VHH binders against Profilin-1 (pfn-1). Designs and how they scored, part 100

Target 1, 132 residues: Profilin-1 (pfn-1), of Caenorhabditis elegans (q9xw16)
Amino acid sequence: MSGWNAYIDTMTAAAPSIKRCAIVGAADGSVWARTEADNVFKASEEELKTFVALFNDVTQVPAKGADIEGVHYVVPRTEESLIFGKKENTGFFAVKTKSAVLIAVYEGPNEVAAQVRKAVESMQTYLNNAGY
Below, E stands for the ipSAE of ESMFold2; O stands for the ipSAE of OpenDDE; V2 stands for 0.75 times the mean of E and O plus 0.25 times the DockQ between their complexes.

## First folded at step 15 (VHH)

Design uf19 (from ue4 with E109Y; framework vhh_7pa5_2; at its last look DockQ between E and O 0.85; V2 from the best seeds 0.00; counts 0 for: SAP .693 > .668)
Fold by OpenDDE, look of step 15:
Structure uf19 (fold): chain B 132 residues (1-132), chain A 123 residues (1-123)
Amino acid sequence: as target 1 above (132 residues)
Amino acid sequence: QVQLVESGGGMVQPGGSLRLSCAASGFTFSSYAMSWVRRAPGKGPEWVSYISGSGGSTHYADSVKGRFTISRDNAKNTLYLQMNSLKPEDTALYYCAVGGPQPPPLKGYDDYWGQGTQVTVSS
């Protein structure tokens, strides 16, 4: 659909346990790209607006958790540009770049989480270096 | 199949106005932010403006802020760009694109822009 879809494809190829993925605007949570077809990322614009605002103060997020696609996740800890959550055999990684937030929702045992994190952080680094 | 068709370009004098349109099809239009980007001869693409899926938020490059207005009609799957107080430096081929500011291209991927509409500002 656009150049942003290439980055979605790259992350999902790097981590097969990713079920849904989206790239949204850091300023407003607007959807720039997302997985489609059988794995449509379904978070609303209003929900995403609230979600990206969590990066304004990540230290408070573990106390309240995070919601994505109407699902509430426990957030064990955060980093300056990283929020990750868990719910049963699912979880998410969200990383912030200069202009965007990359969100990957995955399914599987804890062992798959490392690969998902690596995929989104690699893309984070790439985009930051490119000025995005 | 995603399709984007730009229109509304033309030649105007400095200080003039134009209104561009982009007809979109092949995807859920209202679910995505949309951008205008432009390319002047011999230069790389420049992001101009983007609007959220609902139209609730808008963003502009500093070079066009206060002069250009982006809007959308989701019922018609159409994106608009009202350009006022046009300057010679606004001369470019204008494209409609899905998402926010357009990222650097990855090898093996095409830019899914339309054919573009030419805007020429000259006295």
Scores: ipSAE 0.902, ipTM 0.940, lowest interface PAE 0.4, mean pLDDT 94
Fold by ESMFold2, look of step 15:
Structure uf19 (fold): chain B 132 residues (1-132), chain A 123 residues (1-123)
Amino acid sequence: as target 1 above (132 residues)
Amino acid sequence: QVQLVESGGGMVQPGGSLRLSCAASGFTFSSYAMSWVRRAPGKGPEWVSYISGSGGSTHYADSVKGRFTISRDNAKNTLYLQMNSLKPEDTALYYCAVGGPQPPPLKGYDDYWGQGTQVTVSS
């Protein structure tokens, strides 16, 4: 599909616990790429616009939590360009670059969460170094 | 299975207008942002514009702001670029692409590009 699909494929290959994944525009939450078919990443444009706006003030996010795909997550911690959400045995990592937000939804305990975080941060670093 | 077919290019004098079309198939068109990208002779690809899946959000390179308008018709799976006040510097092969501005390449992956549609602006 898009050249952004290579980033989706790289993240899902690096961290098999990722169930769904998307790359969206940081300015508007528009979908540039996502997992499809039986693993479709399904969030409305309104939800994604609200979600990416959380990066405008990450200090507010732990008190409020975050919603993705109609699921509410507790947000134990944030960093300037990273939001980590948890719900039961599932979670997400989202990282912001200049142009995009990379979102990975995973299933599994804390041991797999580190692998997921590393996968999304690797792509974040690559994009940041290229001015994206 | 994903197909993007550009059309509407041609030769035009400076100050003229053209409307480019991109017919899309093989994917859920309305779910994805779409871009226009151009390649001038002897130059690499230059991102021109993108539009969100719904069409509610548009973005332009500084070089085309105020002259070009991106739009889409999701019922017809078609992306458009209205180009007004054309300049010789707009001469390029124009392509449509899925997503926002195209990312840097990753190892082991090649970018997909259609044939493009040629726009030539000269006196």
Scores: ipSAE 0.778, ipTM 0.890, lowest interface PAE 0.8, mean pLDDT 91
ESMFold2 (binder alone), look of step 15: mean pLDDT 79; pTM 0.801

Design uf20 (from ue4 with D110H; framework vhh_7pa5_2; at its last look DockQ between E and O 0.72; V2 from the best seeds 0.55)
Fold by OpenDDE, look of step 15:
Structure uf20 (fold): chain B 132 residues (1-132), chain A 123 residues (1-123)
Amino acid sequence: as target 1 above (132 residues)
Amino acid sequence: QVQLVESGGGMVQPGGSLRLSCAASGFTFSSYAMSWVRRAPGKGPEWVSYISGSGGSTHYADSVKGRFTISRDNAKNTLYLQMNSLKPEDTALYYCAVGGPQPPPLKGEHDYWGQGTQVTVSS
């Protein structure tokens, strides 16, 4: 629906285990692009606002966990611009750029997580270098 | 199929006002942030303003801050831009777009913009 959809397509192509994906504003959690059709990313604006605020202090997130699309994930650890969570055979990776947060929800064994992380971090690097 | 149809443009004198509208269809309007983008002749697109899906958050380019107001009616699937205190430098084709600020270009990128509405500010 916008140029941001190209970034969604790039991430989902790079990691087939990604089921749903979204690009949101880092400041307010507004949705800029998301997967649609059979794999609609369903997080509400209010939920996303709360989620992106987690990046204000990532050190507290492991104790609290994180919620996406009404699902609570355990967060084993965090990095400055990275939050990832797990729940059974699912998980998510969220990375923060200057202006945006990229969220990828995946399904599969632990072995697929590395590919998902690589996909979102590659996009993070690209956007940061572009000033976004 | 995604459709965006802009309207409300015209010719005004400096200091005048216009109100643009954008009729959206083909997607869940309220689920997305929306933006106004403008393109002056010979220049690239310039992001003007965006509003969150719910309308609870708005942002403006420095060049229009204090003069322009973005709003939306999700029941009507319509985006608005109230433009006051217009200046000649505001002359451009104005587009409605889905999402936040314009992203950096990617090969194969496809933008869903309407035909645009022309705004001309001249004495």
Scores: ipSAE 0.247, ipTM 0.636, lowest interface PAE 1.5, mean pLDDT 90
Fold by ESMFold2, look of step 15:
Structure uf20 (fold): chain B 132 residues (1-132), chain A 123 residues (1-123)
Amino acid sequence: as target 1 above (132 residues)
Amino acid sequence: QVQLVESGGGMVQPGGSLRLSCAASGFTFSSYAMSWVRRAPGKGPEWVSYISGSGGSTHYADSVKGRFTISRDNAKNTLYLQMNSLKPEDTALYYCAVGGPQPPPLKGEHDYWGQGTQVTVSS
């Protein structure tokens, strides 16, 4: 829907291992776009509000992990604007832009994680350069 | 599939008020943030405000804070913008959109806006 849906489609096309994806407001976790139909991204607004607040201090996140879609992930790595979560054969990358957080949930072995990270970071860079 | 129809514009004196409506269909309205965007004569689109899917969080451009109030009625699939203390610089075509502030178009994409609703603030 709208221009944000094109960003969802671009990320999922660039990294087919992405199974669910969302773009949410960095200030409040509100859903701007998400995967729908057979692969609905099903996190609640309240859960997403808690999730995006993790970016207020990413250094605290590895100690406690992160929850998205009711799933708890171990967080082995964070950077100032990136959170990587892992659970079994699934994981997520979340990146923060000036106004949004891009969330991609993927499935597959660890070698696909780099592809997923690249997909979300390329969109992060594009949006940041445009003031978003 | 997705349809957004704006209404409620008109001509008003400086200091006056108007209430815009946006009727939404073709998607799960309550799951998504919604924005108001305006386009003044000779200018590109300017994001005005957005509201979270539940209505629990609202956000405003600095130029309209304290004067405009965004709201939604999820039972009626309708988005609203109450505009008070209107100024001549608020004159624009107003549109609603799905999501927060609309992003730049990706390569090969065109901006699509509905018909919008005209707001004219003039003495």
Scores: ipSAE 0.729, ipTM 0.868, lowest interface PAE 1.0, mean pLDDT 90
ESMFold2 (binder alone), look of step 15: mean pLDDT 79; pTM 0.801

Design uf21 (from ue4 with D110E; framework vhh_7pa5_2; at its last look DockQ between E and O 0.81; V2 from the best seeds 0.81)
Fold by OpenDDE, look of step 15:
Structure uf21 (fold): chain B 132 residues (1-132), chain A 123 residues (1-123)
Amino acid sequence: as target 1 above (132 residues)
Amino acid sequence: QVQLVESGGGMVQPGGSLRLSCAASGFTFSSYAMSWVRRAPGKGPEWVSYISGSGGSTHYADSVKGRFTISRDNAKNTLYLQMNSLKPEDTALYYCAVGGPQPPPLKGEEDYWGQGTQVTVSS
């Protein structure tokens, strides 16, 4: 696909519990890279536009939750550049960089969440250091 | 397999215009943002512009803002770049790329840009 696809592969390799993953523009929610084939990330551009806008004021997100791929997730808490949600045995981590939002949707027990978070935050740090 | 084929480059005088095209295949074109990037001799790649999958949003580097216009035809799987008021500093090999501003290459990774189309602005 592109250079961004390599970053998708890196995150999914680091956390096998990630089922779907995407890198989108922080400004408009446009898809830059995503998992494909058996694990296609299916969020629409309009949905992603709304999602990335949540980072403009993360303090209000826990009160209303977040939607990804037509699924509503409870958001227990947020950080300045981190939104995470849970639904049953699934969840997501979304981190914001200078220019992008990295989204990872995972499936499994609560114990796998730590590995998923580490994967996306590591990539966040890498990209931020690179100016992206 | 992903294929990107750029065309439309050429030689023009300062103040002239060119229209670049990029034919895309091997992936769901309309699902992805697309970018133009350029590489001048001896320099690293420079991001020029990108457009969202639907075409609803466009973004430009400061160096080309107001002069270049990015567009796309999803029915034809084609990306365009209208370049007006060209300057000598616009001289470069222009590439089409999937996504927004292109990230640093990871070790051992191959970029999937096309062969590029040469744009030369000279009096």
Scores: ipSAE 0.916, ipTM 0.950, lowest interface PAE 0.4, mean pLDDT 95
Fold by ESMFold2, look of step 15:
Structure uf21 (fold): chain B 132 residues (1-132), chain A 123 residues (1-123)
Amino acid sequence: as target 1 above (132 residues)
Amino acid sequence: QVQLVESGGGMVQPGGSLRLSCAASGFTFSSYAMSWVRRAPGKGPEWVSYISGSGGSTHYADSVKGRFTISRDNAKNTLYLQMNSLKPEDTALYYCAVGGPQPPPLKGEEDYWGQGTQVTVSS
């Protein structure tokens, strides 16, 4: 909690539009850290295992969308290690590192999406450079 | 406040066994993956083992595979490490931690480790 929680805090501080956030194991979807208390990131381990498996073939994701916290998102596009989901005035960015997947759920218009993406990619880059 | 308290360490001869416990409180234990980490004298932290929140997925460092078994009892908020066929190289302070292998510290953040539980393997 303590070591991975700093990553949660850094992402939410960098992009205040992030409402909920989690770091989960890339192999099993198990939670390593998440926003808690008033903004609990509530996705089951089973749902998260299905979600992280989307990174095994991101090319198929736009056709079927993605589910997080019981919410279905349209996925307009993906990159090899990034999935962007959108639903109404909310969305998510998820990025994969060697060991983990970082997930940030945000609210706001498209203008805030770039800030959220930058926040998660910054942590992705830091972890990748460290071998994580 | 999150609290993790390790116990079960001690002195044992090579080839012996110990069972470590980690009592967790202050958070929803069953929602989080857990790890064991050890620090040998004069060395940095070494990740030892990992178990998912449900207990359905486990992983081990190569140096302990086949000898150590991680488990958890989510009803008792307790994490365990069964250590068999102990070697002098296993001598270390053992800590439990929330999440996967401990990440590099971020700028301005210092690692905090609890007291741990000492395992000493010596003839």
Scores: ipSAE 0.712, ipTM 0.864, lowest interface PAE 1.1, mean pLDDT 90
ESMFold2 (binder alone), look of step 15: mean pLDDT 79; pTM 0.793

Design uf22 (from ue4 with D110T; framework vhh_7pa5_2; at its last look DockQ between E and O 0.91; V2 from the best seeds 0.85)
Fold by OpenDDE, look of step 15:
Structure uf22 (fold): chain B 132 residues (1-132), chain A 123 residues (1-123)
Amino acid sequence: as target 1 above (132 residues)
Amino acid sequence: QVQLVESGGGMVQPGGSLRLSCAASGFTFSSYAMSWVRRAPGKGPEWVSYISGSGGSTHYADSVKGRFTISRDNAKNTLYLQMNSLKPEDTALYYCAVGGPQPPPLKGETDYWGQGTQVTVSS
């Protein structure tokens, strides 16, 4: 697909529990890359625009939760550039870089969450160091 | 398979205009943001502009802001770049790319751009 698609592949390879993944513009929620085929990331542009705006004030997100792909997730806590949510045996990690937001939706027992977080945060660090 | 074919380049004098086109196929065009990037001889790639999938938002590098306009026709799977008030420093091979500003290539990876279209601005 594109250069960004390689980053999708890298994250999904690092954490097999990731079911869907996307890289979107931090400014507007536009989709730059996403998982396709059997695991299409389905969030709309309008939904993503709202989602990336959550990073403008992460302190308010736990009170209201977050929506991805029409699914509402409980957000236990946030960090400056990290939003994560849970719903039953699913969840997501979203990290913000200089120019992008990386979103990974995962499925599995709670213990798989650590591996998913590591995958997206590793990519976050890589991109930040590269100026992205 | 993803295919991107750029066209519309040429030689113009400073202050002139060109309109580039990019024909896209092999993916759901309207679902992705699209970018223009350029590469001058001996230099690395420079991001120029990108537009969201719907076309609702546009972004420009400072070097082209106010002179270039990015647009798209999703019905035709085509990306456009209107370039006005061209300068010699705009001389480059222009590429169409999926997504926003293009990231560094990972080891073993190649850029999935088209063949590019040459833009030369010279008096």
Scores: ipSAE 0.919, ipTM 0.952, lowest interface PAE 0.4, mean pLDDT 95
Fold by ESMFold2, look of step 15:
Structure uf22 (fold): chain B 132 residues (1-132), chain A 123 residues (1-123)
Amino acid sequence: as target 1 above (132 residues)
Amino acid sequence: QVQLVESGGGMVQPGGSLRLSCAASGFTFSSYAMSWVRRAPGKGPEWVSYISGSGGSTHYADSVKGRFTISRDNAKNTLYLQMNSLKPEDTALYYCAVGGPQPPPLKGETDYWGQGTQVTVSS
């Protein structure tokens, strides 16, 4: 669908627990690529604009949580350029690159969280090294 | 299948104007940011401009800022690039693309590009 869509496919292949995934502009939250069809990532541009702005000061995020696809997540912790959210048996990892934010929403027990984090961080590293 | 069809190119003298169009189909056009990209002869792709899905955010490469204007009509699934004050260095094959500045192709993958539309600024 786009050169960015191959990046979506790579992340979902690396971590099958990822159910929905998106790459959005870090400045405006506009969608560059996302899972579609049966696994549509359905966050609005307005919601994503608010979400990517959380990376302007990640230290404040654990106190208030984060919303994606109209779902509120508790954010147990953040790191430089990473936000981790949890709700019941689902969660997300989001990482910021130079120009984009990569978002992966997964389902499954906490044991799969490390695999999902590794998938998004590997892509974050790849894009940062390429200047993105 | 996703389809992007560029048109509106041509030959113009320096200082002239052209308006490019990109007809999109096979995906929810209004949900996605769009870009214009160009390839000058013998060179790799150069990002030119960007517009958010809603049209509320636009950005331009320094080389075209103030001369080019990106816009979109989400009801017509069409992206536009108004090019004014054209210079010889704007000579290139112009493409539209989904998303922000296009990343390098992943191993074994190639970014899909349409036929593009040729812009030639000379004389």
Scores: ipSAE 0.734, ipTM 0.872, lowest interface PAE 1.0, mean pLDDT 90
ESMFold2 (binder alone), look of step 15: mean pLDDT 79; pTM 0.794

Design uf23 (from uf5 with K107E; framework vhh_7pa5_2; at its last look DockQ between E and O 0.68; V2 from the best seeds 0.00; counts 0 for: pae O 3.2 > 2, SAP .67 > .668)
Fold by ESMFold2, look of step 15:
Structure uf23 (fold): chain B 132 residues (1-132), chain A 123 residues (1-123)
Amino acid sequence: as target 1 above (132 residues)
Amino acid sequence: QVQLVESGGGMVQPGGSLRLSCAASGFTFSSYAMSWVRRAPGKGPEWVSYISGSGGSTHYADSVKGRFTISRDNAKNTLYLQMNSLKPEDTALYYCATGGPQPPPLEGEYNYWGQGTQVTVSS
């Protein structure tokens, strides 16, 4: 096991609306940690490799949308290191660090989305400051 | 219940070779990237090598590049480290772990390492 699972636990505790969560390698989309058991994050390495590559040019993502766990999301907005996706009353935030991408899939209204974004960005900042 | 069990360590002379194994159970091994980490006597952990879940991507610490080879057999849920041209500086307890290089500790974090497998390189 690794200490990456602790990051999953910290994000899900900080934003209880997160239903599934993963940390994946930015270069290869390989899973470093994810929610398991009753809330398993079900995405293949192939799907995740395509997903993390979206960060190579985030400006093109709103036109295409994004797929996670076989679900297609519209992407209303992006930032250099952040992709926000929506589908009905669910959504995701994904943030890129130097070496990884943090992905949180949540359910709920806009008020909940802000909490999820804060949780993943806090971990993004912590990891970036440590060189990750 | 997740378990990672290291084996294959031993004593060798400088220039020798060893092959370490890591048996995984309790999770979908092929879905996870894996790393080898070592802890030399009196020192903290040092990341050694990384392999993606599929095995298509590998990475090595500069100190072991060209001498060590990481591999995995997803059908057997086993991770390997082939160590050639061993040096006294490679003497350490070797552990396997899921994920990339270990992140900084979080408050309340528990140790995720098993017993490891001892590698001793001496003349």
Scores: ipSAE 0.564, ipTM 0.825, lowest interface PAE 1.7, mean pLDDT 88
Fold by OpenDDE, look of step 15:
Structure uf23 (fold): chain B 132 residues (1-132), chain A 123 residues (1-123)
Amino acid sequence: as target 1 above (132 residues)
Amino acid sequence: QVQLVESGGGMVQPGGSLRLSCAASGFTFSSYAMSWVRRAPGKGPEWVSYISGSGGSTHYADSVKGRFTISRDNAKNTLYLQMNSLKPEDTALYYCATGGPQPPPLEGEYNYWGQGTQVTVSS
């Protein structure tokens, strides 16, 4: 529906294991774009507001985990601009840019995680270089 | 089917005011941030204003800051743009769209455009 959807398409094309993903505002968690149709990203704005606030202090996130779409994920570790979680055969990668947070929820064996991470981090780098 | 229908445009003199509306359907309106974008003939689209899903956050392009006000009524699935102190350089076709500020040049434009509403500021 907006130009931001092209970035959603780029990430999902780069990592077929991504089931749902979204681009949200880093400051308020507002949805800028998300997967739709058969793979609707369903997190509420209130939930996303809480989620993006995790980046204010990522060091505390492993102790409490993270919730996306009403699902609780274990967070093994974090980096300054990266939060990732796991639950059974699913997981997520969330990366922060200057103004946005990119969230990708994936399904599959642990081996697919590397491809998902690469997809979102590549987009992170692109957007950061573009000033976003 | 996603639909965005803009209205409220017209011709006004410099210093005049207009109020644009955008009727949205085909998606969960309150879940999306919304923006106004305008396009003058021969130019690419210019992001004008942003409002969060809940309406709690707003942003404006420097060119319209202090003159334009974005708002929304989620119960009516409607987005608004109050334009005061209009200038000739505000002349453009105005569109509403989902999302934040204009994205960097991957596509460079929003995917779905309605017909827009024409705003003409002229003496």
Scores: ipSAE 0.038, ipTM 0.391, lowest interface PAE 3.2, mean pLDDT 88
ESMFold2 (binder alone), look of step 15: mean pLDDT 83; pTM 0.832

Design uf24 (from uf5 with H59S K107S; framework vhh_7pa5_2; at its last look DockQ between E and O 0.18; V2 from the best seeds 0.00; counts 0 for: pae E 9.2 > 2, placed apart)
Fold by ESMFold2, look of step 15:
Structure uf24 (fold): chain B 132 residues (1-132), chain A 123 residues (1-123)
Amino acid sequence: as target 1 above (132 residues)
Amino acid sequence: QVQLVESGGGMVQPGGSLRLSCAASGFTFSSYAMSWVRRAPGKGPEWVSYISGSGGSTSYADSVKGRFTISRDNAKNTLYLQMNSLKPEDTALYYCATGGPQPPPLSGEYNYWGQGTQVTVSS
């Protein structure tokens, strides 16, 4: 419904282990774009509003974990603009830009996590440089 | 039709100050983040600063941190850039810009730009 879908396609092409992803507004969790059809990113607006607020103080996230798409993830570590969540053979990376949060959910062992992180951080850098 | 009009540029000595303004019309100003972008002679566009629609979040390029301050007055539909401790490398055409309700182009340009205001820092 917007040109933001091309950004979803770019991230999923850069890291094929990404199964679902979304771009949401950092202030309110509103969905700007997401994967659709057989790989629908299924987080509710209420869940996304809670999720993006985690970036207000990422240091508190490891103690409580994070929920997305109705799934609870352990958060082993965070960085100022990044949250990494893990649950068994799945995980997510979320990064914050000036205006948005990029969320990528992947499946597979830990060695694919670096590919996913690189894909979302590359887009983070691009959007930050564009003022978003 | 979205309109952005910059003003406040001029010539100033190194170490001096200027305040730029950007008058916005044709859209709900408070709903959209705003940025300042500059183009120096012989260089491409360089992002300078960002402010959220509410004004609650700001950020700056490393080259201007501590010297420039972005602000907005949503009641007046006006964006500002206070520029202190100006250096010759700050010489550029300064634009206000916004993505508006549409995402930015993948090439990194904003959807809407003003015509720019010239800042020249020289002895």
Scores: ipSAE 0.011, ipTM 0.187, lowest interface PAE 9.2, mean pLDDT 84
Fold by OpenDDE, look of step 15:
Structure uf24 (fold): chain B 132 residues (1-132), chain A 123 residues (1-123)
Amino acid sequence: as target 1 above (132 residues)
Amino acid sequence: QVQLVESGGGMVQPGGSLRLSCAASGFTFSSYAMSWVRRAPGKGPEWVSYISGSGGSTSYADSVKGRFTISRDNAKNTLYLQMNSLKPEDTALYYCATGGPQPPPLSGEYNYWGQGTQVTVSS
């Protein structure tokens, strides 16, 4: 596999707890790459457009939460380029690069969250350094 | 299995027009942003144009802005590129691919390369 999907594979390999993953445009929420087959990332473009817009003012997100794939997550806190949420034994990490938003949905105990965060932030750093 | 089949290429004189098509199958076409990319012999791939999944957003390389128009018909799983005012510099093998408005940094390649369609602009 080549192209943007290679980065999907890299993140999912780095954190086995990631169930679904996507790379979307930061400006319009359009899907550039996503997990497929048994682990299809199913968020619509309309939903993703709303989601990526959250990065315009992350300070308000904890009060509202965030929706991905029709699931509402509690957002404990945010950072300038990081939004993460939790729901029971699931959660997500979303990081923003210059041109994209990387989203990883994971399943497991709280202990797995650190590995998921590291995976997406590593990719964030890589892409930012490359100008993406 | 994912397939992308480009068509519509040919030989035209400078100032001429062509309309390229890309027939997609094997994946949920409407869920992905699509791009046109071209490759001249001996050169790396050059991004040409981008369109979002819904078609609501488009962008173009500076070299083709104002001359090329990207569009899509999600009901037909088809991507289009209308090329007007063609120049010799537009000569290349044209590919459609899934992806954003620029090549990924890893390899410069887009997802699911097809066979391409040849566009030759020559007097």
Scores: ipSAE 0.745, ipTM 0.873, lowest interface PAE 0.6, mean pLDDT 92
ESMFold2 (binder alone), look of step 15: mean pLDDT 82; pTM 0.826

